# VH-VL binders against Glutathione S-transferase TCHQD (TCHQD), part 11

Target 1, 266 residues: Glutathione S-transferase TCHQD (TCHQD), of Arabidopsis thaliana (Mouse-ear cress) (o80662)
Amino acid sequence: MQLYHHPYSIDSQRVRLALEEKGIDYTSYHVNPITGKHMDPSFFRMNPNAKLPVFRNGSHIILDTIEIIEYLERIAEVSSGIEDATFNREVVEWMRKIREWESKLFTLAHIPDNRRLYVSKFLRMVVIARMAESPDLASAYHRKLREAYDTEDKLKDPGALRRSKDHLLRLLDEVETKLEGTTYLAGNEFSMADVMLIPVLARLSLLDLEEEYISSRKNLAEYWALVRRRPSYKKVIGRYFNGWRKYATLVKTWMFVRVRSLLRKY

## First folded at step 4 (VH-VL)

Design b3d (from b3 with light chain N31E L96Y S97K; framework fv_diridavumab)
Fold by ESMFold2-Fast, scan of step 4:
Structure b3d (fold): chain C 266 residues (1-266), chain A 122 residues (1-122), chain B 111 residues (1-111)
Amino acid sequence: as target 1 above (266 residues)
Amino acid sequence: EVQLVESGAEVKKPGSSVKVSCKASGGTFSSYAISWVRQAPGQGPEWMGGIIPIFDTAKYAPKFQGRVTITADDFAGTVYMELSSLRSEDTAMYYCARDSDFWSGYEYMDVWGKGTTVTVSS
Amino acid sequence: QSVLTQPPSVSAAPGQKVTISCSGSSSNIGENYVSWYQQLPGTAPKLLIYDNNKRPSGIPDRFSGSKSGTSATLGITGLQTGDEANYYCGTWDSSYKAGYVFGGGTKLTVL
């Protein structure tokens, strides 16, 4: 089993949390999207959407985060001698609701324009360079280049950001209500619904938005404190983004982009 | 959003077989149950069977058992339905549909293909 | 034949409320969740209701579902001309390994 992922990717964090919670071993391959490695032709051929994570087991490739998690749940059940799993609808419904909120636009809107534009320009140059190297993929790279410009246009649209923020607020209000009666999102036991939500809260923490979105909700704040104590959280997210470590990680990435740009290495 | 793209219309002779494909566009079928549902002219929908590709498990409605075979490719991007020993009564629109929950298998179909017309005539 | 029984047709005026019934047995509706599908002329069926009473994203709140014993109902309030279609209930049948079963369908006419 192989996982192509990166610590910055919310969906990568989801799959890695699921793997850690279930004790499933896998071979880890880091693909840094800020430095453009997800655009390398060999990786791009497996995943033309250039999104992380990518899960592989032999000849079987799974690209959708919820599909990967469901596959991992089934592997764990089969290993326990369970031939047919009992359906838990509440877990699946929470996973779908949480997946519907797209973090990219929200995240980019909270990064200073000068740094975001510098990285955006660097990534566009990487796409152009890869397009020249692999003419057979030119059409797909053109699509990614168009998507990059479309994202910049959405960032200029106050309505798009407002809709994303409103969606997040509705999601967190629904979570707060559920947590009034339960320890975890789908009941009193940890589930894959929590695996989907935890990286969202970690992203808010990374953006220094805990007070606005988390601390303002009593039950969500208690939940966040609880889930941060899990060993899976410490290994998957805390290792890279807790306290002073989040700044070290960001500085290393920024320096890499700056050095590569100065050397014109794309 | 995932779209289901079905293969083109087929005209077949009685006694032959037909194989219809269903391709996921913008995603895969790997963790979903995929159903095949047919609808004869002027009739309601009829479930034929389905597959959960990740587990290589197919289930068939008793009416079609022995005549229908449902398979998926290695990457769960395409699902196939093959119906053998065709009769005039098999003339129908054939739909593939995605069940969004593979745990219990076949709870509801949330995404449907546009359908493939299969006509059985001599 | 249809395993689940629906009335063949129902009609109402715009703005009115209409209900469509679906009757089964203990092995299907009695122990499993019910879904409802809308089929406009010349189109594939579209999911309206799942898990007895839940709506997919994009389905207006004027569509509702309920289940009691071996029967289910689809409710449509504020009826609109665009609601004119065939409606099918569906559920898993645990007996005889019949698999997923659909109702015979109800043609809704908006006068």
Scores: ipSAE 0.000, ipTM 0.360, lowest interface PAE 22.6, mean pLDDT 81

Design b3e (from b3 with heavy chain T57K, light chain N31D N32D L96W; framework fv_diridavumab)
Fold by ESMFold2-Fast, scan of step 4:
Structure b3e (fold): chain C 266 residues (1-266), chain A 122 residues (1-122), chain B 111 residues (1-111)
Amino acid sequence: as target 1 above (266 residues)
Amino acid sequence: EVQLVESGAEVKKPGSSVKVSCKASGGTFSSYAISWVRQAPGQGPEWMGGIIPIFDKAKYAPKFQGRVTITADDFAGTVYMELSSLRSEDTAMYYCARDSDFWSGYEYMDVWGKGTTVTVSS
Amino acid sequence: QSVLTQPPSVSAAPGQKVTISCSGSSSNIGDDYVSWYQQLPGTAPKLLIYDNNKRPSGIPDRFSGSKSGTSATLGITGLQTGDEANYYCGTWDSSWSAGYVFGGGTKLTVL
């Protein structure tokens, strides 16, 4: 099994947490989307939407995060001698509800405009260079360019940012209410619903928003403290998020983008 | 070898602000974070905060949140620490230290400035 | 008060071995690397040990570090009069509100 991912990708963190919780081994491939590696033709052919993660088992490729997690649950159960299992509807409903909040616009809104625009311009140049190198993929790359401009337009719309923030607040309020009666999201046992939520809280931590969004909610704050003690959390997220290490990948990426831009290498 | 050169001693009145500078000499801040650490007379060091100059990202200790501002002029190779609403208990030696090396993957303070004495007197 | 606990003082004779402890919690020493700093009177702190047990160039092998669980130890063998100083442990705290934390310090007196 192979996973194409990045430590800062929320969906990548979700799949990696699921893999660690289920004790499933895999071969890891890092793909940094900020430097444009997700636009390399070899990766792009596997996933024309250029999203992370990509899961592969032989010739079988799965691109959707929830589908990957469901697949991992099945193979873990089969290897344990469980041919079928009663699916917990509450777990599935939480997974879908959490996935409905998209982090991209929210995350980009918390990055200073000058740095965001510089990286955005670099990424557009990477896409243009790849179109020239692989004309057979030009139509798909053109779609990615249109998506990049659409994202910039949404960032100029205060209504879109407000809706994203309001959606997150509603989600976290619902989580807070559920945690009044249970240790984890779908009961007193850790589940894939928690796997979906943990990276959202980690993203808030990465953006230095814990006080505003997490600490203000008593049960969510206690839950966040609890889940950070899990071995899976420490391996998948914690190792990248302590001290200045939290920013190390961003610093290295920023230096890389600046050097490549100055050299006109894309 | 790189050295960190701090600005001269300051004497301030309660309620005022102080701004201390730290300049790299014989090297750069390129792959590093720079921390500010103070030490009151007879006490141990206390981390105030730090900055990644190339990224202009600052982080502050909770005790100083709202009173301390750390900034960088990466072009000039200088980092600043400004502490506002000064009190007598802010009397201390203020150090800058070269922190975290992103290329090596280690997080430690390997080079320290000589310290700036700040005295708050009424 | 200090987040990391150290004994306020230790004493030993020249040539002896001394150990200085540093106790914390799961969010600091339990989660990150420990550094040790030596401070001679009137000087800035100097890095002695980083990454739990590594020495910077120029630090003699008489100085050693170790970490177990939520505690760390600095060891000094072949004690010399020039080792008389204050010693501080330090580490990053993984909780959102802490940052880098230092121990309260240990004054080593060479008798």
Scores: ipSAE 0.542, ipTM 0.773, lowest interface PAE 1.7, mean pLDDT 86

Design b3g (from b3 with heavy chain S31D D56G, light chain N31D; framework fv_diridavumab)
Fold by ESMFold2-Fast, scan of step 4:
Structure b3g (fold): chain C 266 residues (1-266), chain A 122 residues (1-122), chain B 111 residues (1-111)
Amino acid sequence: as target 1 above (266 residues)
Amino acid sequence: EVQLVESGAEVKKPGSSVKVSCKASGGTFSDYAISWVRQAPGQGPEWMGGIIPIFGTAKYAPKFQGRVTITADDFAGTVYMELSSLRSEDTAMYYCARDSDFWSGYEYMDVWGKGTTVTVSS
Amino acid sequence: QSVLTQPPSVSAAPGQKVTISCSGSSSNIGDNYVSWYQQLPGTAPKLLIYDNNKRPSGIPDRFSGSKSGTSATLGITGLQTGDEANYYCGTWDSSLSAGYVFGGGTKLTVL
């Protein structure tokens, strides 16, 4: 089993948390989307949407986060030799509800405009260079250029950001209410619902928004403290996000983009 | 070899503010985070906060949140720490320290300034 | 009060071995790397150990570090009079509103 991922990708963190909680071994491949590595032709051919993560088991490639997690549940059941009914109705409902909040616009809106625009321009130049290298993929790369411009347009729309923030607030309020009566999101046992939520909280932590979104909710704050103590969290997120480490990749990425732009290498 | 050079000793009245500077001598702050650590007489060191100059990101210890401001001047290669609403308990030695190995994701303070005495009295 | 607990003092004779402990919780020592600092009277702290057990250039191999669970240990062998100092452990605390924390310190007296 192979996983193409990046420590900053919320969906990558979800799949990696599921893998660790299930004790499933896999080969790890880092693909940094901020530097444009997800646009490399070899990766792009494997996933034409250029999204992370990509899960592969032999010739079987799975691109959707929830589908990957469902596949891992099945693999765990087979390897244990018994049926493990881990997915109940409430777990599935939480997974889909949490997935409906898209983090990209929210995340980009919290990056200073000058740096965001500089990286955006760099990524567009990377796509253009890859089109020149692999003309057979030109149509798919054109689609990615269009998506990049659409994202920039949404960032200029205060209503889009307001709707994203309101969606997140409603989601976290529902989580807070549920955690009044339970240890974890779907009951007293850790489940895939928690796997979906934990990376959202980690994203808020990465953006230094813990005080505004997490500590203002007593049960959510206690939940966040609890889940950060799990061995899976420490391996998947903690080692990249604790202390100053969460900025190391961002600073290195910024320096990489700046150097490449100065050299006009894309 | 990089040395951290702090500004001179200060004597301040209660309720005032103090701004201490830290300059890199023989190098720059480009690849490092810089922390401010104070030590009251006879006490152990206490982390106040830090900054990543190249990124502009500052973090503060909860005890000092709202009273401390840490800034960086990329052009001068200088980091500043300003502490407001001074009390007698703020009398201490104030150190700037370089958080080494930022690029590898590990953090420890490998280079320390000699310290600046701030006395709050009268 | 210090978040990391160290014994207030330790003492031993020249040539002997001493061990200094540092106890914390899962959110600090448990989740992060531990450093040790030596402070001689009238001087700034000096990095002695980083990443739990690594020594900076110029630090003799008499100094060693280790970490197990939520505790860390500094070992000093072949004690010399020049080792008489205060020793502090330090690490990042990943609790909400994370920051760097130091131990209360251990005064080493070489008799």
Scores: ipSAE 0.048, ipTM 0.589, lowest interface PAE 6.5, mean pLDDT 83

Design b3h (from b3 with heavy chain I54T D101E F102Y, light chain N31D; framework fv_diridavumab)
Fold by ESMFold2-Fast, scan of step 4:
Structure b3h (fold): chain C 266 residues (1-266), chain A 122 residues (1-122), chain B 111 residues (1-111)
Amino acid sequence: as target 1 above (266 residues)
Amino acid sequence: EVQLVESGAEVKKPGSSVKVSCKASGGTFSSYAISWVRQAPGQGPEWMGGIIPTFDTAKYAPKFQGRVTITADDFAGTVYMELSSLRSEDTAMYYCARDSEYWSGYEYMDVWGKGTTVTVSS
Amino acid sequence: QSVLTQPPSVSAAPGQKVTISCSGSSSNIGDNYVSWYQQLPGTAPKLLIYDNNKRPSGIPDRFSGSKSGTSATLGITGLQTGDEANYYCGTWDSSLSAGYVFGGGTKLTVL
């Protein structure tokens, strides 16, 4: 099996956590969306939404994060501590509820304006270059270009960020309430619901927002401490996010974008 | 070969603030994170926070969050640490230290300043 | 209070060997690389070991490091009077707030 992913992608982290918890071996392919690699024509033909992750098993390609996780549950041997989301309604409901919160706008709002705008312009140039190189995909690339401009417009709208923050606060309040009575989101056993939530908490940690969003909620703070001790967390997220290591990939990405922009190579 | 040159000793009153500087000599900060570490008399070192000067990205230890501000002046090649609302227990030697190259993914402090003594007395 | 636990002191004669332990948790030593620092009286700490067991240029091979689980060890062989110093372990802590943490220190006395 093959997984096309990036260590900073929340949905990539979700699938990788599921793979690790199930003990499923796979071949890892790194695709950095900040440098525009997800827009390369060969990858784009496999995934017209240009979202990560992409899962392959032979000729079988699955593009939706929840569908990938459900597929892994069906084919994998049942792992200790993991509930089968295919047959547990509460797990499925949490997974869908958590996925409804989109991290992109929230994340971009916490990046300095000069860096964010520079990367945004670079990515639009990448899309334009790919559109010119592959006329058969021009319509789909044009849609991606429109989405990029829409994201820039949302970043100028204080109401859009406020709605995103309010959505996250409501989600975390529901999680806090559930964790008053259970060890994990769907009961006392680890499940795919936890797999969906853990990357959200990791994103808040990456943005240095633990005190505001996590530490302020007693049960969520205890949960966060608990899930970070899982071997799956350490392998999928911890090794990339501890200490100054979290900046190493960002610095390499920034240097790549800057060099390509200076050379006008997209 | 790179040296970190810290500003001179400070004597401050409780409730005031202190700003200590750290300048690279014989090299630059461009590929490194810079940490601030203090050591009270007879105690071990305590990490206060750090900054990646190139990115203006600062991280603070929870104990100091809200009281410490770490900034970089790329033009002057200098990193600053400002500690506000000073108390007697803030009396310590304050060190700047060069963390490993931030794109290496390693965390260790290989070059240390000689330290700045800050005394808080009434 | 220090997050990492070290014995407060250790002593031995010149030419002997000593071992200094550093004990933590899964969120610090368990998840991260450990460094060791030597501090001579009146001086700033000096990096002695990084990445659990690596020596910077200029550090003699009689200094060694190791890590097992949530504990790390600094070994010093062929003790010299100039080794008399405080020794600190250090690592990143991935608990609720990420940050660097040091051990409480071990005073090595060469008798």
Scores: ipSAE 0.000, ipTM 0.520, lowest interface PAE 10.6, mean pLDDT 83

Design b3j (from b3 with heavy chain S35E, light chain N31D N32D; framework fv_diridavumab)
Fold by ESMFold2-Fast, scan of step 4:
Structure b3j (fold): chain C 266 residues (1-266), chain A 122 residues (1-122), chain B 111 residues (1-111)
Amino acid sequence: as target 1 above (266 residues)
Amino acid sequence: EVQLVESGAEVKKPGSSVKVSCKASGGTFSSYAIEWVRQAPGQGPEWMGGIIPIFDTAKYAPKFQGRVTITADDFAGTVYMELSSLRSEDTAMYYCARDSDFWSGYEYMDVWGKGTTVTVSS
Amino acid sequence: QSVLTQPPSVSAAPGQKVTISCSGSSSNIGDDYVSWYQQLPGTAPKLLIYDNNKRPSGIPDRFSGSKSGTSATLGITGLQTGDEANYYCGTWDSSLSAGYVFGGGTKLTVL
């Protein structure tokens, strides 16, 4: 089994948490989307949406995060000698509800405009360079270029950010209410619903928004403290996210982008 | 090789503010975070907060939240720590220290300034 | 006020070995790497150990560190009079309201 992922990708963190919770070994391949590595032709041919993660097991390539987790649930149960493993209905409902909140616009809105625009320009130049190098993929790269401009337009729309923030607030309020009666999101046992939520909370931590979104909710704050003690969290997220380490990839990426831009290499 | 040069000693009255500077000599703060740590006479060190100068992104200890402000210049060569509403218990040595070499992936306070004495008295 | 607990003092003769303990919780020592700092009288703290057991360039191998669970230990062998100092452990606390935390310090006296 192979996983193409990045430590900052919410969906990558979800799949990696599932893998660790189930004790499933895999070969790790890092793909940094901020430097444009997800636009490299070899990766792009495997996943034209250029999204992370990408999961492979032999001939099976699975691109959807929930489908990957469902696949892992089945093989983990088979490996442990337990037959007919199925997700609890409440677990599936939470997974889909959490998946509905898209983090991209919210994340970009909390990055200083000058840094964000500089990286955005760099990524567009990378797409243009790849398009020139691989004419057979030119149509797909044109689509990615259009998506980049569309994202910039959405960042200029105060209504889009407001809708994203309101969606997150509604989600976290529902989580807070559920956690009044249970230890974990779908009951008193850890489940894949928690695997879906934990990276959302980690993203809020990465953006220095814990006080506004987590600390203000008593049960969510206690839940966040609890889940961060899990060995899976420590291995997948914690080793990258304590203290200043959560900024390490951003600083390295910023320096990389600045050097390449100065040298006009894309 | 890199040294941290802190500004000179300050004597302040209660209720005033103090702003201490920390400048990199022989290098820059481009790949580092800078911490501010104080030490009252006869006491151990106490972390106040820190900053990633290149992004001007700061974190503060809860005890100092609202009273301390940490900033950096645009070239990431100088970091400032301003403490407001000074009290006699703010009398301490104030250190800046280099942390988090992001290029190497390690996090530790390996280079310390010599400290700035701040005395709060009438 | 210190978050991490250290013995207030320790003493030994030149050439002997001493160990200094540092006790915390699952949110600090249990969750992150431990550093140790030496502070000679009238000077700024100096990094002795980082990442639980690693030494910076210039620190003699007679200084060592270890970590087990929520506790860390600094070991000093072949004690010298120049080792008289205060020693502090430190680490990042992963709790929502915390940041970097230090131990209360241990005064080492070389008799």
Scores: ipSAE 0.432, ipTM 0.729, lowest interface PAE 2.6, mean pLDDT 85

